# VH-VL binders against TBC1 domain family member 23 (TBC1D23), part 19

Target 1, 182 residues: TBC1 domain family member 23 (TBC1D23), of Gallus gallus (Chicken) (q5f415r38to219)
Amino acid sequence: QLPADLRAKVWKIALNVVGKGDSLASWDGCLDLPEQSIIHKDCQELIDRLSVPEDEKSVLLLDIESVITFYCKSRNVKYSSCLGWIHLLRPLVHLRLPRSDLYNCFYAIMNKYIPRDCFLKGRPFHLFRLLLQYHEPELCSFLDTKKMTPDSYALNWLGSLFSYYCSTEVTQAIWDGYLQQA
Key: E = the ipSAE of ESMFold2; O = the ipSAE of OpenDDE; V2 = 0.75 times the mean of E and O plus 0.25 times the DockQ between their complexes.

## First folded at step 10 (VH-VL; framework fv_imvotamab_arm2)

Design w2 (from im3 with light chain S32R D33E; at its last look DockQ between E and O 0.55; V2 from the best seeds 0.00; counts 0 for: pae E 6.7 > 2)
Fold by OpenDDE, look of step 10:
Structure w2 (fold): chain C 182 residues (1-182), chain A 120 residues (1-120), chain B 112 residues (1-112)
Amino acid sequence: as target 1 above (182 residues)
Amino acid sequence: EVQLVQSGAEVKKPGESLKISCKGSGYSFTSYWIGWVRQMPGKGLEWMGIIYPGDSDTRYSPSFQGQVTISADKSITTAYLQWSSLKASDTAMYYCARLDYGDYGWFDPWGQGTLVTVSS
Amino acid sequence: DIVMTQTPLSSPVTLGQPASISCRSSQSLVHREGNTYLSWLQQRPGQPPRLLIYKISNRFSGVPDRFSGSGAGTDFTLKISRVEAEDVGVYYCMQATHFPLTFGGGTKVEIK
């Protein structure tokens, strides 16, 4: 586990985002996605769980919401609460990064550590099923009888880089090791 | 020594395709942006676009969006600028430059330039 | 896009005399995080551009102290205290605060 005061620096290096700059510099700042209300709600919930001064909450909220909104717009993807992005952001928000670094780290994690098409009925979960069938055939059969596909239970795990069920502290400890390897 | 070395001069005809290169050395190629700048004969500098070789994040100037393709091969620390169909108006000197878009926002170093001449 | 306007277009200078170049941006170049990404570049005849000044007033490595940059917000100035023969060329301001990056039109410094 990294010292708290070094975590931001080490993660930025590990994610190779030190030289990325402000990706949002070209953005008009418009928070106007069709699902913006959901984004806002989820971001607000994240902020509400943080122990930050009240006068800082509004700034953090705007930063987080901007990060998600811009990511959706720039990548042409739709936000959904079930994807676990809020849980990805939680450890990053705790680092108190500038908005530019927050986005760059988020983007890097999404790009490098989250499987492509990591959503319901996504291709990664078909592959997961095949792996399960090979390694745990009885379990796979059982889950099939229950009509439980991998995305029904593993999306939260993979989509959040295993932060979904972990506290911020535990997640950060995990990521300290995980981001520094290969 | 940090340096960028560009491919040699090109003489092409309108309608031809072209891909020029910029090879970086002496630094972490994947940790800095590479930008392309056009300078038409006797004219000023024009920013075309940038690429982050670490993740292939590519950004274009609106004026050059759809007109050129910027790419990179990090395995050989080389960035590329390519045209699918050249025009006479593409005649210019093309520079690549390393961009630190974080703390400094500067271009350094610059390649020696690649002269592209398009004429019938 | 941010428009960078340089003046003058041409600056004939006597050797040993000072030169001054102005660069005005159409919008503030102060980044929301506090930095101002305004740079000055020098391009000598037949050569690629060279970085002189970054973030308004910081001289890049190897740049003579006769070069200085100043300004804030939307108005910036490059000064050469004593012009030398090797200073002949075109100078450009560049902003990187806003995407897309943009250059000034250039100022040609010549010896009278």
Scores: ipSAE 0.606, ipTM 0.853, lowest interface PAE 1.0, mean pLDDT 94
Fold by ESMFold2, look of step 10:
Structure w2 (fold): chain C 182 residues (1-182), chain A 120 residues (1-120), chain B 112 residues (1-112)
Amino acid sequence: as target 1 above (182 residues)
Amino acid sequence: EVQLVQSGAEVKKPGESLKISCKGSGYSFTSYWIGWVRQMPGKGLEWMGIIYPGDSDTRYSPSFQGQVTISADKSITTAYLQWSSLKASDTAMYYCARLDYGDYGWFDPWGQGTLVTVSS
Amino acid sequence: DIVMTQTPLSSPVTLGQPASISCRSSQSLVHREGNTYLSWLQQRPGQPPRLLIYKISNRFSGVPDRFSGSGAGTDFTLKISRVEAEDVGVYYCMQATHFPLTFGGGTKVEIK
């Protein structure tokens, strides 16, 4: 496995966000969505499971909540817990990225930086299918019957499922392999 | 050599649609923002919006939000500025510029400009 | 939007004499990571804009050393130590610290 600081650099390069800058600079920082209490609760649950010093948790919580809130505002998307965004963010949070880099990486993942057919066609999907088979074979069987889903959200849901069922170290290794192929 | 080459001058009538282009070459197109700038006759420069072609992140200045569409096709390294219905007040010179919005905050190169004239 | 106010609007200057252009922003241009993303552009007659100075005082590649930038916070200055005939044009300050990106109104430099 890559050392954590090198992994952060590799992921930023693979997602092509190194030169993107601070996407949140223009934002007023207001956490005022109708769904804000749900966002806060989901972020708090993620933070509670992290092995970080207690005095760092409040700053990290604000960063994650800000990333989700700004994404929803800038993309005009309603937040829901069933979207599984927290689980997509989990491996990125462990990289200890600055808030701007965290957002840029999350945005790139959410908006199909990686071509859809590369993930759906055999090579990368087979890797994730094998890992899914190991952890949740009943769901793997169900997804095989829905293989031709046209909605890119289904692909994001698979990614969040791996994050949900796997340890952070295993999840980062899966994402390392996935991003290297794209 | 790093270049931005814009499409040629346009003469249009009010109500017509228009899509002008900005083709980048000599650099990694997906690693830099592309911005569009309007310069009305005899006036200064105005940012209209920016796009990051690597992930299609697109940001508009408030006065241009909903007035134009900014897009990019990374397969042909080209950014676009598009109107669905031109007005006479859209008569201006339009520039594209490559933006390093990250570590340096610099804006180089600029396209040569596309003159758009909208008249009856 | 951050308002960028340039003075003077017009600067007629004798060849070989200095010129000084001021730019004032409505808010601090210091980014949260500490840099100030204030640039100066030159637009010669009939040409697209050209980058001169970035991050207050850094000269872009190929820009003569007679151009210098200074300032902090909300007040910035572009100086041309010895104006040459090729320096005729309109000069713009521009900020990239806050979105949307905004320009100053421009300062026309001309030879008298």
Scores: ipSAE 0.042, ipTM 0.626, lowest interface PAE 6.7, mean pLDDT 79
ESMFold2 (binder alone), look of step 10: mean pLDDT 92; pTM 0.940

Design w3 (from im3 with heavy chain Y101W; at its last look DockQ between E and O 0.59; V2 from the best seeds 0.00; counts 0 for: pae E 3.8 > 2)
Fold by OpenDDE, look of step 10:
Structure w3 (fold): chain C 182 residues (1-182), chain A 120 residues (1-120), chain B 112 residues (1-112)
Amino acid sequence: as target 1 above (182 residues)
Amino acid sequence: EVQLVQSGAEVKKPGESLKISCKGSGYSFTSYWIGWVRQMPGKGLEWMGIIYPGDSDTRYSPSFQGQVTISADKSITTAYLQWSSLKASDTAMYYCARLDWGDYGWFDPWGQGTLVTVSS
Amino acid sequence: DIVMTQTPLSSPVTLGQPASISCRSSQSLVHSDGNTYLSWLQQRPGQPPRLLIYKISNRFSGVPDRFSGSGAGTDFTLKISRVEAEDVGVYYCMQATHFPLTFGGGTKVEIK
């Protein structure tokens, strides 16, 4: 586990984002996605759970919402609460990064550690089922009888880099090791 | 020494595919953007796009979006520019350059350039 | 996109005399971080471009002191106090404040 004061620096190095710059510099800042209300709601909930001074909440909210919105727009992907992105952002938000670094870290994690097509009925979950069938055939059969596909229970795990069910402190400890391993 | 070395000159026909390369050395390849710049004969510099090898983030100029593909292989510290189907109008000198967008916003160094000639 | 307009297109200069190149952007190049990412590049005949000035007025390593950059907001100038034979080439301004990055049209410096 890293000292709190070094975590931001180490993570930025580990994610190779130190010299990336401000990806949002030319963005018009428009928060106008079709699913913007959902994004806003989820971001607000995240902020509400943080121990942040009241006068800083509005700025932080705008930063987080901007990160998600820009990511969706730039990558042409749709936001959904079930994807677990808020949980990815939670440990990053605690680092008190500027918006540029927050986005760069988020983007790097999405790119390096989250499987492609990590959504409901996504290809990774088909592969997961095959692995489960091979390693735990009885369990796989049982889950099949219950109509429980891997994406129904594993999306929260994989989509959040295992932060979904963990506290921020535990997640940070996990990520300290995991990000430095690669 | 920080250096970018590009692949050699290419002579192609319209409709052919092409992939040219830019190899970086002497610096952390994953910590800087690599940009591609086109210079048609007797013309000015045109920014085509950039790639961040650290996470493969790729940005294109609107003028070149869909016209070319920029990629990178960080394992061999090489960036690529490729066409699926060349046109005569693609005849130009192509430069790669390192971009520090975070602190300085400058291109340095530059590759020596790759001349691409497309003619029937 | 940010349009970078350079003037003049051509600048014939007598050896030892000064030269001045203007670059105007279609909008402010001041970044939110307070910096202005305006650069000047030199391209000698048959060579790749070379960085001269970054952030309006900072000379890059190895650049002679006869080169200077100035300006603010949307108006920028590159000056050569005493033009030498080796200064012949095309000069470009470039902005990196906004995506996409854009170049000026270039100014050709020649010896009379």
Scores: ipSAE 0.153, ipTM 0.732, lowest interface PAE 2.6, mean pLDDT 93
Fold by ESMFold2, look of step 10:
Structure w3 (fold): chain C 182 residues (1-182), chain A 120 residues (1-120), chain B 112 residues (1-112)
Amino acid sequence: as target 1 above (182 residues)
Amino acid sequence: EVQLVQSGAEVKKPGESLKISCKGSGYSFTSYWIGWVRQMPGKGLEWMGIIYPGDSDTRYSPSFQGQVTISADKSITTAYLQWSSLKASDTAMYYCARLDWGDYGWFDPWGQGTLVTVSS
Amino acid sequence: DIVMTQTPLSSPVTLGQPASISCRSSQSLVHSDGNTYLSWLQQRPGQPPRLLIYKISNRFSGVPDRFSGSGAGTDFTLKISRVEAEDVGVYYCMQATHFPLTFGGGTKVEIK
């Protein structure tokens, strides 16, 4: 029974959340944000794409929706689908963590690896568009015809980057642990 | 030796700002919560809030929400308690303490305390 | 908010005699993980609090074995089997099972 418990432990150590405990203790459990139906739909879409038993999907759906809902309430952040949070949550869901651990890991990723300025009103990625236009003018022109803002596609790229680097770091830690027994 | 060392006593007037500090040493600063506790003269202990310096997750007692700001600077292993505008009712001893919420649910160690006196 | 009620408010005791402090919570302190996060603190005059007992009955490192904790659910007790002069101070119970974290009102132990 090598991978599941070990992977979860390694990720909690890598994200430095072992000592946080039940961080959901301050939440009343209410899924009552004005945007709750949007949160629910995005979570359902993620769950529908997972390769898990159908009876486990309902538990995972509630866990993910709870994580997003409590994060929004505790940080006073309004959820929208274009924030790309589903992309950050996808690798965490595959770890099959308890809800409190899932929240602690999500919070750590959001606050450690995503610049806080990305969520303020404004366009912190204007420089990113200028660099893209300089290096990839045809792609930049295509994105302009779809009326996508630099903030929307840069955020998706940052989410993918954090997911990739976290996975690589955890993979290295797993191999280090495995090699110790050899 | 695990230690929490707080900044010195403060004498202030109502309306002034104040930021007091709590420096941790001898342990992994980013792996434990730091809590702030108020003790008014001759009174008991009141939990104000906590911060997890590893990711800046900050939680306040409902009684203190909006009245103070808790923050941390992990590069110098220091937590802070801050008022934008002090009141005479803020006169108290303020302790920081390390919280292990993951396993034990305890505060240990405690800082030596910072006496804040607010008077005109 | 969980209310933590301590009795007595003041406990004058003769040196060498036992002391007993009660703490009652307004709700069960049993966490969903099965643990009960109730602690006892001692505050000597002019000093910060220090941890004595955690999770109901476990003595913290360096705490004399004359201190013991007991209880379950909503009712908890700290006992000092033989009070010594250095035991003078205020004793607080504290819960970390529920948010917000809350303290009892304190019990002053004095030598009479």
Scores: ipSAE 0.312, ipTM 0.675, lowest interface PAE 3.8, mean pLDDT 80
ESMFold2 (binder alone), look of step 10: mean pLDDT 92; pTM 0.944

Design w4 (from im3 with heavy chain I50M; at its last look DockQ between E and O 0.73; V2 from the best seeds 0.00; counts 0 for: pae E 4.7 > 2)
Fold by ESMFold2, look of step 10:
Structure w4 (fold): chain C 182 residues (1-182), chain A 120 residues (1-120), chain B 112 residues (1-112)
Amino acid sequence: as target 1 above (182 residues)
Amino acid sequence: EVQLVQSGAEVKKPGESLKISCKGSGYSFTSYWIGWVRQMPGKGLEWMGMIYPGDSDTRYSPSFQGQVTISADKSITTAYLQWSSLKASDTAMYYCARLDYGDYGWFDPWGQGTLVTVSS
Amino acid sequence: DIVMTQTPLSSPVTLGQPASISCRSSQSLVHSDGNTYLSWLQQRPGQPPRLLIYKISNRFSGVPDRFSGSGAGTDFTLKISRVEAEDVGVYYCMQATHFPLTFGGGTKVEIK
């Protein structure tokens, strides 16, 4: 698999965001959504679980909260904890990216790899499992050993389920393989 | 060689719609912003907006927000600038240009331009 | 929006003599990453714009060494050490540090 210091560069290349620059430049920086307290709480919970120096935690918290806030503003999306974005962001945070790169990677994943309508229709795991069985049978077998049924994925993001049920290292290895093949 | 080739000149009447194109070749189309720049007759350059074709992230200058639509079709490496209802004041030369925003913050290359003439 | 003010508006120059074009921004162009995304473009008569200088002072590939850029913060200069006939045209500064991207009003360089 990928060495940790190379992983961030490979992910940016695979997600095709190297040339995208500072996408947050158009944002006024205001953390003023109606849902802001929920966003802050979810971000704080993620940060509290990290094993990083305390002075780095405050910077990461602001970065993550900014990414979620700007995404919601720019896409006119109402945030809720049920969307599973924190699970998707967790492996991205471990890449130790600058805020603009973090946003660009998050945006690319949300718009390229995670179909939004699957969760809104209430049957997202059946479609995801079908795709896994046809394209990635080894991963499908792994999910079976974790007793992950279609019912257990209700309202979870397809791309974030590994972060919810797996360690960060396993989640990054799965994404490394998927992104390198895609 | 990296090239941007734009669609040909247009002569239109006020109220008509128009979609002009910018086809990129010789580079990874999805890895760079494509920007649109207006130059009115005898005037300077005005940045209208840009699109990142890789994920369709689209940004507009406040002066042009709601006035035009910027889009791209990455399957044919083509970006578009579109009006739903042209005005005589839209008479101008329109350039597309590739923006390397991630490393250098500069436009290269530029398309050859598309002259749009709107008159009654 | 960042206003980019160029002076002079027109610069008639004797062939072989220097030319100097100033560009002033209404705010600092230093990005939070420490870079300054200030570029200079040349538009020859009847042609699209062409990149000359990026990030204040870096010459783009194929640009003659008689073109040089300098400056910092809000004040920038493009110099042509010895103007040649092919240098006739309009020169624009452009900033990409802030959104929206903005251009200067242009400076016409012409041979007397």
Scores: ipSAE 0.256, ipTM 0.676, lowest interface PAE 4.7, mean pLDDT 80
Fold by OpenDDE, look of step 10:
Structure w4 (fold): chain C 182 residues (1-182), chain A 120 residues (1-120), chain B 112 residues (1-112)
Amino acid sequence: as target 1 above (182 residues)
Amino acid sequence: EVQLVQSGAEVKKPGESLKISCKGSGYSFTSYWIGWVRQMPGKGLEWMGMIYPGDSDTRYSPSFQGQVTISADKSITTAYLQWSSLKASDTAMYYCARLDYGDYGWFDPWGQGTLVTVSS
Amino acid sequence: DIVMTQTPLSSPVTLGQPASISCRSSQSLVHSDGNTYLSWLQQRPGQPPRLLIYKISNRFSGVPDRFSGSGAGTDFTLKISRVEAEDVGVYYCMQATHFPLTFGGGTKVEIK
């Protein structure tokens, strides 16, 4: 586990984002996605759970919402609460990064550690089922009888880099080790 | 020493494809942008685009969007600029340069340049 | 796109005399982080460009002190206090504050 004061620096290095700069510099800042209300709600919930001064919450909220919105726009992807992105952001938010670094770290994690098509009925979950069938055939059969596909239970952990069910502290400890191995 | 070394001069005909390279050394290749700059004969510098090898984020100038493809192979610390179909107007010197956007926003170092000549 | 306008196009200078190059941007180059990402590049004949100044007024490593940069917002200036023979070449301003990155048209410094 890294000292708290070094975590931001080490993670930025590990994620190779030190020299990337502000990816949002040319963005018009418009928060106008069709699902913007959902994004806002989820971001607000994250902020509400944080122990930060009230006067800092509005700025932080805007930063987080901007990160998600810009990511969706730039990548042409739709936001959904079930994807677990808020949980990915939670450990990063605790680092108190500038918006530019927050986005760069988020982007790096999404690109390097989250499987492609990590959504309901996504290809990764088909592969997961095959692996399960091979390694745990009885369990796989049982889950099949219950019509429980891997995306129904694994999307939360895979999409959040295992942060969904963990506290921020535990997640940070996990990520300290995991990011430095790459 | 931080340096960028580009591939040699190319002589091509219109319609041919081309891929030129820029190899970085002496620094963390995945932590800096690699930009491509065009300089037509006797003309100024034109920013074409750039790639961040760390995550393959790629940006193009609107003027060059769809005209060229920028890519990188971080395993060999090399960036690429390629054309699917060259035109005579593509005749120019092409430079690659490292860009640090984190703190400085500067291009340094620059490659030695690759001269591309397209003629029938 | 940000348009960078350099003046003059050509600057014939006597050895030992000063030279001044202007660069004007179509929009402010002040970034949201408070920095101004305006750079000056030198390109000697037959060579690739070389970084001289970054963030308006900071000399890059190895750059002689006779080179200085100044300006703010949309107006920038590169000055050479005493032109030497090795200073012959084309100088470019470049902005990296806004995407896409853009260069000035260049100023050719020559010896009279």
Scores: ipSAE 0.735, ipTM 0.895, lowest interface PAE 0.7, mean pLDDT 94
ESMFold2 (binder alone), look of step 10: mean pLDDT 93; pTM 0.952

Design w5 (from im3 with light chain D33E H98R; at its last look DockQ between E and O 0.70; V2 from the best seeds 0.00; counts 0 for: pae E 3.9 > 2)
Fold by OpenDDE, look of step 10:
Structure w5 (fold): chain C 182 residues (1-182), chain A 120 residues (1-120), chain B 112 residues (1-112)
Amino acid sequence: as target 1 above (182 residues)
Amino acid sequence: EVQLVQSGAEVKKPGESLKISCKGSGYSFTSYWIGWVRQMPGKGLEWMGIIYPGDSDTRYSPSFQGQVTISADKSITTAYLQWSSLKASDTAMYYCARLDYGDYGWFDPWGQGTLVTVSS
Amino acid sequence: DIVMTQTPLSSPVTLGQPASISCRSSQSLVHSEGNTYLSWLQQRPGQPPRLLIYKISNRFSGVPDRFSGSGAGTDFTLKISRVEAEDVGVYYCMQATRFPLTFGGGTKVEIK
C-alpha cells in the first residue's frame, strides 16, 4: 500500500498519463447528453458520499460530470449507471487531481483495464461463460438453469475494476498493487 | 540524445497511397505525444494531428480529419502519417515533432522533415 | 479554433539592431489551470523548426539570452535584442492552450 501523499504521482506514472495534457481543453463544456440527468444524479451521489468541504463540492461535481460527459461524447458511447464508472472514479476523486489528470487517469483505466464491450450482453461475458464452463462446469450449469448470465453478476466487478463492492480505502490498496504490476 | 528521424523524400502521383514514418529514440516513446506538421512550399506551419503512442490516443486538426491517418508502433518507437489517395495539393514538407502537452506545451525535438511531391 | 495573428509579415533588420515580433490570439491563452501555453519557434532556411521560447517567456535550452518573450492573455511579443546573422529565418508563435494547436502565420526576419 502506497502512502497517501505519493499515490497520485505513482498512479499517474503507472497509468502513463504524466505527459497527456488536458484532453478537455477543446471541449465547450456543454453537459447536454440525452442521459445527462442520470450522469448528474450518479455524480451527485458520489459527491454526497465524500467527506469534502461544502464549498468544494460544486467544483468537484462539475469536474466529475465533465469527465464522464466528455468521455461519452469523444468516444461516442452511452452512459449507464450499471457500467460502474462512478466506482472507477471514486478512488481517483480521492486523489484530488485536477480535472485534466482525473480524465486522463479515468481514460487510461477504461482503455487498459476494462475489457472491450464491457456492458450487458457484451462479448467479454460470453467468453467468461466459456471459461466458467471449462473450469466450473457444475456451477455454470446451475447458473444456466437460473438464467443467470455472467453479465448479470460480473459486470459490476469488471466494469468497476473490482471497486464496486469495496470501500475506497480497500480499492486504493488493491489498485496500488494492481497498477504497479502492469 | 533525444532524436526523431523521418523517412526519405517521396515522389508520387495523384491517387497513390503513401505512408511516411518518424522514429523516436533517446526517450520514453510512449510517454510523449508525436505531432505531425505540414508546411507547403513557401508557406507556414500547419498542425495536422497528434498521437500518444502509449495508448494510441489520436487527435486530428479539423482541417485534416478524414484526410490522413496517424498511427504509431510503440514496439519500434515509430509514428506514421499516411494517405489513402494523394492529391497534388498534398505536396509539402512534413515534420514530426515530440510534444509535451502537459507541463510545457511545446514541440521538441523535431524531425528533419519528409518532402512529399505529388505530380502527374 | 484559436487564430494566431503575427505582425509584421517581414522584418528587415540591420545587424546588431533589435527586432520585435508580435503575436495576437483570438482568445485568451490562459488555461483553466493557470498556465499559458504560448511558444515561439525559429525556422532557419532549409532547416526544421526550433523551439525558442515556451510558456510566454521561458527560454528553451541552448537559446541565447538575446531572445526574450513577453505578454499575457492575448498579446505576446518576441524580442531579439541584437540581431545576428544566424537569426535570419521565419519565426512562428504557437498556442497549445486549446485543441487544436495553432500556429501564427510567421514573421520573416532578414538582414538589410
Scores: ipSAE 0.660, ipTM 0.875, lowest interface PAE 0.9, mean pLDDT 94
Fold by ESMFold2, look of step 10:
Structure w5 (fold): chain C 182 residues (1-182), chain A 120 residues (1-120), chain B 112 residues (1-112)
Amino acid sequence: as target 1 above (182 residues)
Amino acid sequence: EVQLVQSGAEVKKPGESLKISCKGSGYSFTSYWIGWVRQMPGKGLEWMGIIYPGDSDTRYSPSFQGQVTISADKSITTAYLQWSSLKASDTAMYYCARLDYGDYGWFDPWGQGTLVTVSS
Amino acid sequence: DIVMTQTPLSSPVTLGQPASISCRSSQSLVHSEGNTYLSWLQQRPGQPPRLLIYKISNRFSGVPDRFSGSGAGTDFTLKISRVEAEDVGVYYCMQATRFPLTFGGGTKVEIK
């Protein structure tokens, strides 16, 4: 179990982004994608569910909207709510990272652990289940008690299973355990 | 000892493809950006782009966007710079360099350079 | 893009005399975290560039103490207190505060 401020440092080390720097610095900050209203709405819904002071909400909203917007621009991808990115962002947002660290962590998760089109195809990685059973058997047992098929929870993980079905504290603990062992 | 070792000199014709390499050793390859720098004959240094091999995050200068491809293979600790169709104006010395953008914002070490000559 | 302007373009120097190279940026190089990511590189004839100075004034390991860097904001200076024969080459300033990274045009130091 990690203290909150140490948790952020451990996640950055485990995701290997400490040396990455301010990767948003080249961006002009314009929130002008065709999908921007949908991005804003999804980010607002996430922020509204957080128990944070009101003066922090507007800064945090701008941070997560900026992260999504720059990712879409730099990767030339179209945002949609079906991608489940909000669920991946929830545990990161609770770390209260600077915007650059938030982006770097999000990018690393998206590119190491979530293949871009697996959720949309409905064909999850079968190997993910086997690796999860090997490394986190207690979590696999928990998923079995919820009677989820292996294909179902691999797909939901690819689309943010832990954030969608678990509290933020549980999701952070799961990531803490996984990242510490990696 | 931290080293970047580049592939050897190349002589090519316009229209040919080329992929040159930069192999890193003596450090955690996935924890630093690798940048590519062009130096045309008698000219200064030009940043082409960088890659973070840990997650393949790749950034190009505007002058080189769409002109080259930067990639990395972390299993053999090697970064690449490639052209699908070379032009005579691509004749230059090409350097790779390790960049610690997060803490210090510097290039060290540098590769020895790869001379690319494109002529009919 | 941040433009880096070096002066002079060429600096012929008598052996043992000082040399001074100026670098100006089109925008402040102070990062929002407070650091200034301004570096100086040396390229000897026929060699790759090598790092001399980072973050304005810090000498890199193995760099002689006759090299010093100074400056703030948009104006920076590299000084060589006593030029030696091995100091012949081209010197570049470089900024890493903002992508894309940019270099100065270079200053050639040569012996008269």
Scores: ipSAE 0.307, ipTM 0.680, lowest interface PAE 3.9, mean pLDDT 79
ESMFold2 (binder alone), look of step 10: mean pLDDT 92; pTM 0.941

